# VH-VL binders against p56860: the designs that were tried, part 29

Target 1, 255 residues: p56860
Amino acid sequence: MMTAEVRTPEQGGGPLTTEPRAPRSAPGHADASAPAFGPETDPRDIIRWALAAHPDLLMPSAFNLNGVVLLDLAAQAGYRGEVVFVDTGYHFPETLATRDRLESRYPELTFVTLNAGASPDDGQTPPDLYASDPDACCAARKVDPLQRYLKEQGPSALLNARSRDQASTRADIPFVEEGGARRRVNPLAHWTREQLEAYAAEHDLPVNPLYFDGFLSIGCWPCTRAVKPGEDARAGRWAGKGKTECGLWQGENKL
Below, E stands for the ipSAE of ESMFold2; O stands for the ipSAE of OpenDDE; V2 stands for 0.75 times the mean of E and O plus 0.25 times the DockQ between their complexes.

## First folded at step 10 (VH-VL; framework fv_barzolvolimab)

Design c25 (at its last look DockQ between E and O 0.25; V2 from the best seeds 0.60)
Fold by OpenDDE, look of step 10:
Structure c25 (fold): chain C 255 residues (1-255), chain A 119 residues (1-119), chain B 107 residues (1-107)
Amino acid sequence: as target 1 above (255 residues)
Amino acid sequence: QVQLVQSGAEVKKPGASVKLSCKASGYTFTNYYINWVRQAPGKGLEWIARINPSSGNTYYNEKFQGRATLTADKSTSTAYMQLSSLRSEDTAVYFCARHGRSGWDLDYWGQGTTVTVSS
Amino acid sequence: DIVMTQSPSSLSASVGDRVTITCKASQGIYSYVAWYQQKPGKAPKALIYYASRLQSGVPDRFTGSGSGTDFTLTISSLQPEDFADYFCQQYYSYPLTFGGGTKVEIK
């Protein structure tokens, strides 16, 4: 009685290596090379280009003269994105009021006010951090909140109000900055202070009233003073502290 | 997860007012505008207004100007819409919706509140 | 107000079909267009923003295209769950305006 060993065929069902379908490259936003802009290029044309290339463009602002001018130009150019402001808890009331006036004037723009969650009295930061460590203060109250938000929003580009005339450190600012987490567009790169002032006056823009009191660059009140005639516009920022920038545009925390 | 939860259905008489609520969660309430949109039965979508919860700044469709009032309570992360002088034509589902990342697209919606205006 | 003319108002299709819905703006609006899906008794669901960007969690069978005045939503292969109403929206200017809608029905 020969017990026929029924060899059950090992169906070696090889694991269908579902090759991870290569993420279909999102149709390449044609990295439209920035056009050759010149000093005479209308900032609105630069903004239009930026909007076409980067419809998710965001505009950080501290509502300085440059920021107010850029905001108006951007609105005219068809910008309908966010104006992102960080309330550090140390802003001048006039700055906050300027924001509110702008929000009322430009309903087509979305005004986002980020809160660092740090108030001067919240016990989270030393009350004198602005004096003892301005870099740490700016990092905590301004840079980090903005970076977190930008990471969340993930804009492909930023529309910045930076100009060559603002500081010696900005003398070579291009219209379009490449590299980093996103492209940075500087439509006002070649506009002078005089041009900005003239434009603001011509269009009756709500410029921060402190500007007319000599506050040519306005940040937090502990770290901002009016400048004297003939001083650099940013000489009133972190005066005597050896700091010239808030950290948004340099180093590892570059926007 | 981002959620917008609206108040329950309302039945009102003509001439009355209704106040709807929209409670937001899962995100920073003050970082995004809230919109109100309605949809009449078998009709399309109609935008009513938006509010910045941070500042309280509002912008209204002219069609609803003077009748619609938007408010926001930051402490409860709740947006409100009051609509006054109700008419039969105001019978609709009312939605609250959040602005998207960098535009006025509406990325998250409430479930809707049915408002019925009948004699 | 910007008028969004959406077409067709309704269409019948089968599972697997390619469906195309168009929206025409009364003026140039760059890419400030969104698309929504709405099922009966439900809120609209965001599908597309900035004319061509897919909303998170939306299947890649949905594609938005267009700029300026002419915009298109395409469903490459219609699935059973895709039978719904679809709306375009412009967000270039207030008031926000929507297309009249397209009902996608089963054939």
Scores: ipSAE 0.689, ipTM 0.848, lowest interface PAE 0.9, mean pLDDT 91
Fold by ESMFold2, look of step 10:
Structure c25 (fold): chain C 255 residues (1-255), chain A 119 residues (1-119), chain B 107 residues (1-107)
Amino acid sequence: as target 1 above (255 residues)
Amino acid sequence: QVQLVQSGAEVKKPGASVKLSCKASGYTFTNYYINWVRQAPGKGLEWIARINPSSGNTYYNEKFQGRATLTADKSTSTAYMQLSSLRSEDTAVYFCARHGRSGWDLDYWGQGTTVTVSS
Amino acid sequence: DIVMTQSPSSLSASVGDRVTITCKASQGIYSYVAWYQQKPGKAPKALIYYASRLQSGVPDRFTGSGSGTDFTLTISSLQPEDFADYFCQQYYSYPLTFGGGTKVEIK
């Protein structure tokens, strides 16, 4: 009977270059504790750690600048899992085109579009709900489909593109957020918009063209405008509605 | 619960084409890529291509580029593979399979369709 | 293409035996390896993903290990239903490729 070839780990000190070693004979699922990450930590190292600890990791994305940068970093770090986008029926055509360009550029990733084929007139919500009750609109067309999918898939962690620079509501997000249904990993937590723009330019990433018209945070077209001089990046989201985050990051449906 | 049910056996002559179907049930069809894999008699497995039923995006093994064509019909939850210019070495069982929990692992497979190419 | 070299090509074993099958990748692929069982005339059945994660409903006598280039499937105590063909598959890079298979036969 032939036995498996066993490779001895590399002799000598120093960290692995690109791939941490996973447990060889795990008896069952177990979450590893997060290393101490700092503001200068390469996001790819955070992603590599997250993948080793959570092979079932999922990446939700709306393909804003942060999300596009994270997607490229994740592909470089060896991520081969799902990128999950929710079609609300109210996305800009430019957002859908950006998704398609990203799918073509990263064939090694699995692109999942939830609620595919949604449209404003599909009967999922009353026609004016985005205006009269944007929280209910987001719940029905974005939050519920994503939460249902996450419940069915049961990932132990999510890979998110949030950064502290995006809004006051995000000013204190950690690299790794414990609590809730699953661990949330924010590899870009300490990156600035300037760093994200520089990275995207250096790597010729397919950024949503509306970004270059001042749409620094892009959601559904009825609830999104270009930001004005002096406003923060998310000032164009739900302007005049008293809403600053969708339900994915607040309330009982927090990711 | 999850099922991939494939079309029946085919007998073809060299130079012909075949179109195989794979009907999905028990899950949301557009949430999962469909891969096509074949196995010649007594041989190993060979990956052909995959399709995203949501977008129609495809990626082909270079060995099949130009001969294999993948499509998907969202309304019937059915994926298709057409293989043209058939040769005797295309005699195989053809499987469809969906992507799995960590990416391109293949967690559910169809029962297979036997294609026989003989003169 | 990433070549998956699987060994042995066949083995004979008795019920209760410990069986070990190896698969070597021609380049580093992290842990993007799956293992499949296939019985005659049937489709492959998923056993292991990400080198060591057990698929739902698969008995824990199946164990996957390894990372980088060297991977192992172990059956700790072979059962009558385990006599089958076994394949590894890498899913790090296109095209997806499979090992040549290992036939596990009754001795």
Scores: ipSAE 0.737, ipTM 0.877, lowest interface PAE 1.3, mean pLDDT 86
ESMFold2 (binder alone), look of step 10: mean pLDDT 92; pTM 0.937

## First folded at step 11 (VH-VL; framework fv_barzolvolimab)

Design c26 (at its last look DockQ between E and O 0.23; V2 from the best seeds 0.61)
Fold by OpenDDE, look of step 11:
Structure c26 (fold): chain C 255 residues (1-255), chain A 119 residues (1-119), chain B 107 residues (1-107)
Amino acid sequence: as target 1 above (255 residues)
Amino acid sequence: QVQLVQSGAEVKKPGASVKLSCKASGYTFTNYYINWVRQAPGKGLEWIARINPDSGNTYYNEKFKGRATLTADKSTSTAYMQLSSLRSEDTAVYFCARHGRSGWDLDYWGQGTTVTVSS
Amino acid sequence: DIVMTQSPSSLSASVGDRVTITCKASQGIYSYVAWYQQKPGKAPKALIYYASSLQSGVPDRFTGSGSGTDFTLTISSLQPEDFADYFCQQYYSYPLTFGGGTKVEIK
């Protein structure tokens, strides 16, 4: 009768001992031109700049691989603001669980979940709207709640997890996007999927388990499938619908 | 207008427990964390814990771990703090406060609840 | 824990005076500092966030400054309603910690 000693895993929460040197830059006026960043620029330095220039910075997230990596990098860079998530009512349970794991891992961040009143049965949208009109569905369940919140909070900038390697439509994403209602900062613009995966593995980040099942881009379950080898990471989003984006980055509803 | 309204004053014996309430209004309750802070007579402010009213996620000051328990009721937009094993040193005004724009700054406060622990 | 050393503990001033309160953090905390005003028997009122950003509705005679370890709250011209206690707070790391407070009294 071998008494298996259940080794209680030592919660080696090693102290984040690296005192990041606070950038000496004075709180830059929101009108300051963004520095010239390069592909080799550490995302954390971009985030530090963004925080200095935009202390009211918010981070929208859907907790994909990029989002999880950005969240960790932002926390390391000294971000202590809100992580804004929209619960569309159609998220995978794994996505919600990933959010919860992240909230527990990063207690210094404020996790805000916006609800569109998003019961699949909320009566606000036809139950098949995701199939009949994906744009309308995304507008109602994702874009509008987020826009409403952003209007209320009025951040001068957003910290986004977008990268060039996510899709062909994002091939030219800059580090800093000007114009619109606010500045958009993309610290991961030049990070590849391989880099993101390596970073997530190295730091034992809570990546959505569906990612490892081929869900390289995860949204609402009706509009998300696993991708095949060789497909674009976003090919599983709105597959067959001629839609590639949720509307957050385009048109009048551009963030 | 954002308001946090706390429950009334409490008088307790050593070893007893107290449960305080903080009713929020004027904003979406689930979008903001509620913090609890206390102030002993003539002393400074001491942070106790915070809760996400939406997820129920809590984080405690180590000093209060095991004694403080935060809960929230979304249906009534009310946050609660229970403090057990009360001591004379727990005599203080207890405040609830909402997290602010830049993180864990506290932008709106309740009026406070006086808790007196006496033999 | 991050210790916020606030000074002075008390000061006497007259209406119209310039008042300066300082807070020193035990380590670098960037700009994650807030300032509060507290009147007797009342809850703290938020004045400043992110070291230098003025809370909505707070008079511009209140100014926050500093980064890293050294922070300052300045009242450019003290008004009768400004006689109160003032506290700094760090929110860079848990636990959240406050300065010891400064009592601003009428001279």
Scores: ipSAE 0.822, ipTM 0.902, lowest interface PAE 0.6, mean pLDDT 92
Fold by ESMFold2, look of step 11:
Structure c26 (fold): chain C 255 residues (1-255), chain A 119 residues (1-119), chain B 107 residues (1-107)
Amino acid sequence: as target 1 above (255 residues)
Amino acid sequence: QVQLVQSGAEVKKPGASVKLSCKASGYTFTNYYINWVRQAPGKGLEWIARINPDSGNTYYNEKFKGRATLTADKSTSTAYMQLSSLRSEDTAVYFCARHGRSGWDLDYWGQGTTVTVSS
Amino acid sequence: DIVMTQSPSSLSASVGDRVTITCKASQGIYSYVAWYQQKPGKAPKALIYYASSLQSGVPDRFTGSGSGTDFTLTISSLQPEDFADYFCQQYYSYPLTFGGGTKVEIK
């Protein structure tokens, strides 16, 4: 006969029940502060810290170079959670194929496609909204679905693939951003494009093939073209504006 | 209210096939993988495979490769598992379950389908 | 395959007792452990994910702890509805594997 030990008085809630899934947090999982990370910190150590502090982490991705590198580093660091992609109906076929290759390569990750099977003709938005009002098109087809999902899931943090080298206006992004509805973690904050390219080549990562045809910043096909010799890396995006794609999946969540 | 409702009990002879269904409701079906797990009488739980109902991407426990086939029908929010070349050790309750927030924790389970393989 | 060794296989306890169930992984799995309760003739019910995070609607008398290879589920004050089978599960790598189970019986 095994004796059960009564150690301390315990108070518990009501009986176990068959209730709907609720936010996956427990007491003591919210971290009030991040360690002092530096430029030489291995991104995998930052990801491991983020996992311990935020087991409900989500990783939004559009599967550009930074995102593909982050996927590999996260898988190595033990991430087993969701990679969230929004199907706008306007993605290049090459972007969708890259997603499929990544899903096959990382079976340990869970791939979520919001608005799966979306098309330009969705009966909800004007057919040429991308041309007449690209901000309204992005809001309806990309931002709103992601914000709805994030509100439903309620993650306490996001893993973002942003780096300081992506634009001069990002030169000061921190490893951990506070504010907004949730913490944002940027493990690649100090990696350069050259480091990202070297990593992807060394590990034979499935990078969007359009990247090698001069598409250095890939969004929806109506708003993206290859960069020509002598042009800035983002010259192929919206008539002189580089605001919506990076802001959406890199950490501009308005919730 | 998340629910996974499974098809009814099956009695099969050795060598036959069975196709089990799992109908999802209360969430966006294409946002969650479906896993299949079985439990033989008086035994523990054994993971079989999982499918991404959006992409159709599958991953199988090596024990079941070649016998188990997972499919999903997005239009009916229904996942399926076919198990072929049945034998007596396949007698079990078969559950579907969806993936959880942190990965492959299984947060919601179907009620189970009993499959009996008997000569 | 990662083997999850669960102990004890059964135990007998009274209402109000503290019950501890252990699960040992055959290799390091960080905190990728879930715990389930299963009553006779029913599907498993999720209790804990990521070693220590409570599933919604689960009473806080259930606590999970551990990291690496050694994990525990504790019921701080056993209630009549807690007499059931309990399973751990690792989800760090494929195939997903479960512990052998612990039957918690009334004394």
Scores: ipSAE 0.657, ipTM 0.849, lowest interface PAE 1.7, mean pLDDT 83
ESMFold2 (binder alone), look of step 11: mean pLDDT 92; pTM 0.937

Design c27 (at its last look DockQ between E and O 0.39; V2 from the best seeds 0.00; counts 0 for: loop humanness VH .288 < .308)
Fold by OpenDDE, look of step 11:
Structure c27 (fold): chain C 255 residues (1-255), chain A 119 residues (1-119), chain B 107 residues (1-107)
Amino acid sequence: as target 1 above (255 residues)
Amino acid sequence: QVQLVQSGAEVKKPGASVKLSCKASGYTFRNYYINWVRQAPGKGLEWIARINPSSGNTYYNEKFQGRATLTADKSTSTAYMQLSSLRSEDTAVYFCARHGRSGWDLDYWGQGTTVTVSS
Amino acid sequence: DIVMTQSPSSLSASVGDRVTITCKASQGIYSYVAWYQQKPGKAPKALIYYASSLQSGVPDRFTGSGSGTDFTLTISSLQPEDFADYFCQQYYSYPLTFGGGTKVEIK
């Protein structure tokens, strides 16, 4: 009757020595080349880099889906700067309401609303300028006010909500654009519409209600329509006018 | 030149309300938040609240929630702070200050308004 | 609330001295720190923003440094007009909070 002594194996759980992660050296204010970001890079990490390199960073926004998502990500990443919006006088009420909801949701951010000063009654801007000369209209109501403000503020960089999935004209947008008056940072460059929508839903972000009515890109009401299924997201912008951009990103008025 | 000019000194009884003004000049009033900060005699600085003059959006220190009310008049480039249910501990110099160009630093200050709460 | 612990509360120095004032934040706040000078009976004057950026018109003898939790204001060579109170401020989160102040007095 051999009593088999069941040796209970002593599970020596050795203490997981959590090696203290070396303090990431705060990247100095140096003109440091942008890191090699990839499609899988967390936008928040890009934003953190941008903030470290450019503490005076400003965020222009039109509060589209991309802008709303970027705003949330930026706040999480530690952005505490200005969200700069241009009231063209032709925004949808829903856009202005979205701005106001965002301002209330993100008290840590400074919402600046610029005004073009242009009105149908100013004697300088034709009431139908949006129809007769969309470029001139955008220049007067959007680009010029923003450029003036940016010149005054003199930020070293801009945080932009642009992504490759927005339009064919943005298919090659990098994370960091060099040249021009200042650096442009595009943390959402590789995010798809689906990703943006999912993120917005997950975080209950105040997306412009018109988005759900097919307004995938929202600008001034005279120059914005809902897009049809299968159309480019920006097909509803300046439809039939041969214009695809407002002028902020090209030509002499490039930001 | 950027200037913030505040209203004159106030003497109030406990339980009363006071409304202070801050007139801004030398910049686009609507483009910069206005903050209110107070300083009790011989004490440090205490932030009260901020307002976006453009939208009227406000955010308050919880300590002052319900007692402080910020408003702004774009037509006169003037910010206001009303403080109600005044107490002796509200005796302080109250400052308005402009939000900085990028961030919640305060780059320009009013000269301050002395509020004395005494029985 | 983020607490800004400022030190020292007071110091005595002579003209020409190097003066150092420190603020420690109760948590990481990146570089969202400002410094102010306040003379008796006057409003605070902004000196530094973003921990190290000099405000316009401020002499370069004033230097801000630090990131994360530890911040320093340095006056490289104290001038007669520099005898004043100094305050740090964080603006990372609400409510905005200030250090307790440092009185720089003449020795």
Scores: ipSAE 0.619, ipTM 0.832, lowest interface PAE 1.0, mean pLDDT 91
Fold by ESMFold2, look of step 11:
Order: sequence, then C-alpha cells, then structure tokens
Structure c27 (fold): chain C 255 residues (1-255), chain A 119 residues (1-119), chain B 107 residues (1-107)
Amino acid sequence: as target 1 above (255 residues)
Amino acid sequence: QVQLVQSGAEVKKPGASVKLSCKASGYTFRNYYINWVRQAPGKGLEWIARINPSSGNTYYNEKFQGRATLTADKSTSTAYMQLSSLRSEDTAVYFCARHGRSGWDLDYWGQGTTVTVSS
Amino acid sequence: DIVMTQSPSSLSASVGDRVTITCKASQGIYSYVAWYQQKPGKAPKALIYYASSLQSGVPDRFTGSGSGTDFTLTISSLQPEDFADYFCQQYYSYPLTFGGGTKVEIK
C-alpha cells in the first residue's frame, strides 16, 4: 500500500501517485492507475488524486448528507468543477433550498441544475407515474437527463458520494470503480453515517433540514418517507414499491 | 456549435451607465455560468464578475462591487452586464465567456463589445 | 488577489522555432491555470486548461506544463498562424486573474 503526503497548492496536483502519467489523444482521459487506498485514507487525498488524473472530473449530487460532506471535502481538496443536480420536478422545497445555500457557501464551485424549472405538471411524464411505474418516472425525470448531460460533457471520471453504510445494496462499493463509460470515484466509501454527521456538525455544513426529521435518504417527495428505528438509511425510498436504488446506480449504464 | 454574440459598440460620457448583452446559442444556456472580462486598449485581461443563469447567483470582483450588475434571461438565452458610474478608465473591450472543463477556465468567448468613455 | 507574472512580455521567432512562455503565481494554485491565444481585435481562444490539458481542436504542438506556482506554455514548432498574444489565467481563487501577456512576433 502506498502512503503519500497530500500536496498543498504550492506543490501542485497529483500527490497520491508516483507512476508517470501517460497523456491521451483526447482531453479528460487518464491512464494513471489508482493508488492503494484503505479505510483510513483521508477522502481529500482520494479527491486530489482524482483531480490530478481527471481534470474534467464532475460531481453529481442530490445534496443528501453524503453529498454535502463530499462537496465540502472536495472544495477543501481544491475541486473547482461542476456539481450537477437534476431537478426532477418532485424535489422537496428543503432540497432546493439546500442547493441554494450550498451555491452561496461555495462560490468557487460551478452548480449545474439539469431540467431547471421542472414541476409535477410540466407534461414531461404522465400524472402519478411515480406511483404506477416508479422506474419509468425515474428514468424520464432523473436518469435520462443526467445520462444525456454526461454523454454531452464526456467526463473521464465522476466523484460520487456513495458509502457502504448507506444500504445493503452498497455494501461492496470500492473507492474506484473501473469500466463503463467513465471511472467512478467514491471517496466516502468507508465512512459511516456517524462520521458523516460528526464532520457536518464540526464544519457547520448546510444539511437538508429533513435529515434531522428522520429522512436519512432524501429523493422525490412522492417516493420518500422518514425511516423507522432500525431500518437502513434508504428504507424510506420507494417504500412498499420494491425499488431500492435509482437507475443511476444500476445496470450497464450506472454512474 | 457554441456561440456567444455580444451587443454593439457603445460611446458614453463619464457618470453614465451602459448595459451590455451576450446571447448564447449552441448549448443549454442555463447549465453554464457566464463570466465578464474586460481588456483596456493595449492592456491585459481583467475579470469583472460571473453569474449562474439558472439561479441568478452572482460573484463580483471587489473592484467592481456596487458598479457592476449581472443578470440573465433564460427565456432569451441572454446574459447582461450593467456598469454604472462610468469613468474614462472603463474604456475597454468587454467580453462574455462561459465556464469550462475544470471549473473557471473560460472555454468560449463572445466577440467583445467596445465601450468608450470620454467627455 | 493572486498575481500572475508572465514572461517574456514579447518575443520574436521564426516559423519552426520552439517557443516557451512562463507564468509564475504569487501563491500555490495547484494546476488551476488556463492558457489563451489572442489575435489583434479578436477574443481570446482557449488553448490549455488545468495546466496541461489540451482544449478540443487545439493542435498538439501546444503543450502546457508546471504545477504549484510555475507554469509554462510551449509551442514545439511555431506555425504562421501562431503569431499572436498569449495569456495565462489562474482560476483557483477569486478574483480570476490573468498574466500580463506575451506578444509572439514574426522575426
């Protein structure tokens, strides 16, 4: 396992690898192999490595606790790129307010809202599709807009806020996922909810206020409830519908 | 094809205001911040401010705080900058430019609008 | 404000020459440097972002390098269309700031 001192702005980028970086013919493609990361690795070291390897790095976010913590760590690590949020038309007002507070707090980041101004009655999907066919609703209002943007932008890697502690379906996520259209980096893979909460409190992060009412995983209002004691964080998502993950994280085209 | 087309040249007296426009095409306007940068004759480039057209959120260079006002109209894909209390030192070419691949690198620029301030 | 000190302010070169232009930041900025080409009466054109990443459609004779505080733009074999002004820009901290420019003239 390699241990590396995190570079400062005076030292420049690329602190977590000693391998030579091979250029590609197109911008944003990287050949650098990931260092050996462990559960004790500071997420900022992982982010700095990702930035050096992938200058076109892009961060999708729905501004849940994990996403807010990742955003702060990324800003500290020197991230200056896009934070991409999909407006499904079904977000809680509290989620939209959290996005606005984060934009104000981190002027050094670029906040992109896909499908801005979406609403339940905008005609993008049939009424109540979220109830009758939540997979189709998610595909049309969340997955497709994000995938279309990612095709257009062509980033070589994504910064994702997933952690193993979020749900049983995420128990095996690695720090770096190879394959697919792009590399996926999960700097918080081994952080627990308790570590995330402690970090957010220590840094006074603008966390979605619904989190403190037991909404441990916040999505669209028709598909989100507070979790019951003993349930995992995502149990409130699509409760009673047999769905546990948005299509963003499933199948051949997962983020 | 990404294009930023700016309004025509302006001649102003000291103390007046000017409002410049920047019309975007070839991309989804609301997804990209618009920056404003100026270049005095024979001089380098100076960043003024930027706006997120989606949210209206702005950030200004302190040098221009209180004089520059950025707005954006999503329905016409047009960004605007108003500069008030003009001085002769404000004579410059004013560019709009959008954010780029890794943040605030500026990947596409408008053709520029010449503003001349003289008595 | 982060000051970008660019040198030289001008240079004369012949077609085929190797040209180097440097920028020094007044503090560490990791690799948050972009390079622009500007011809007289025209808008700047983006060449390089993140110190060394080539913008789409820019010829590979343009190379960016450096990190921390010291950055270099290199044109490996100068072409007739490369006679222009060149600027570096940092985008680590607000306000965004530019180097003073380098005029590359035909000898």
Scores: ipSAE 0.677, ipTM 0.860, lowest interface PAE 1.6, mean pLDDT 86
ESMFold2 (binder alone), look of step 11: mean pLDDT 93; pTM 0.942

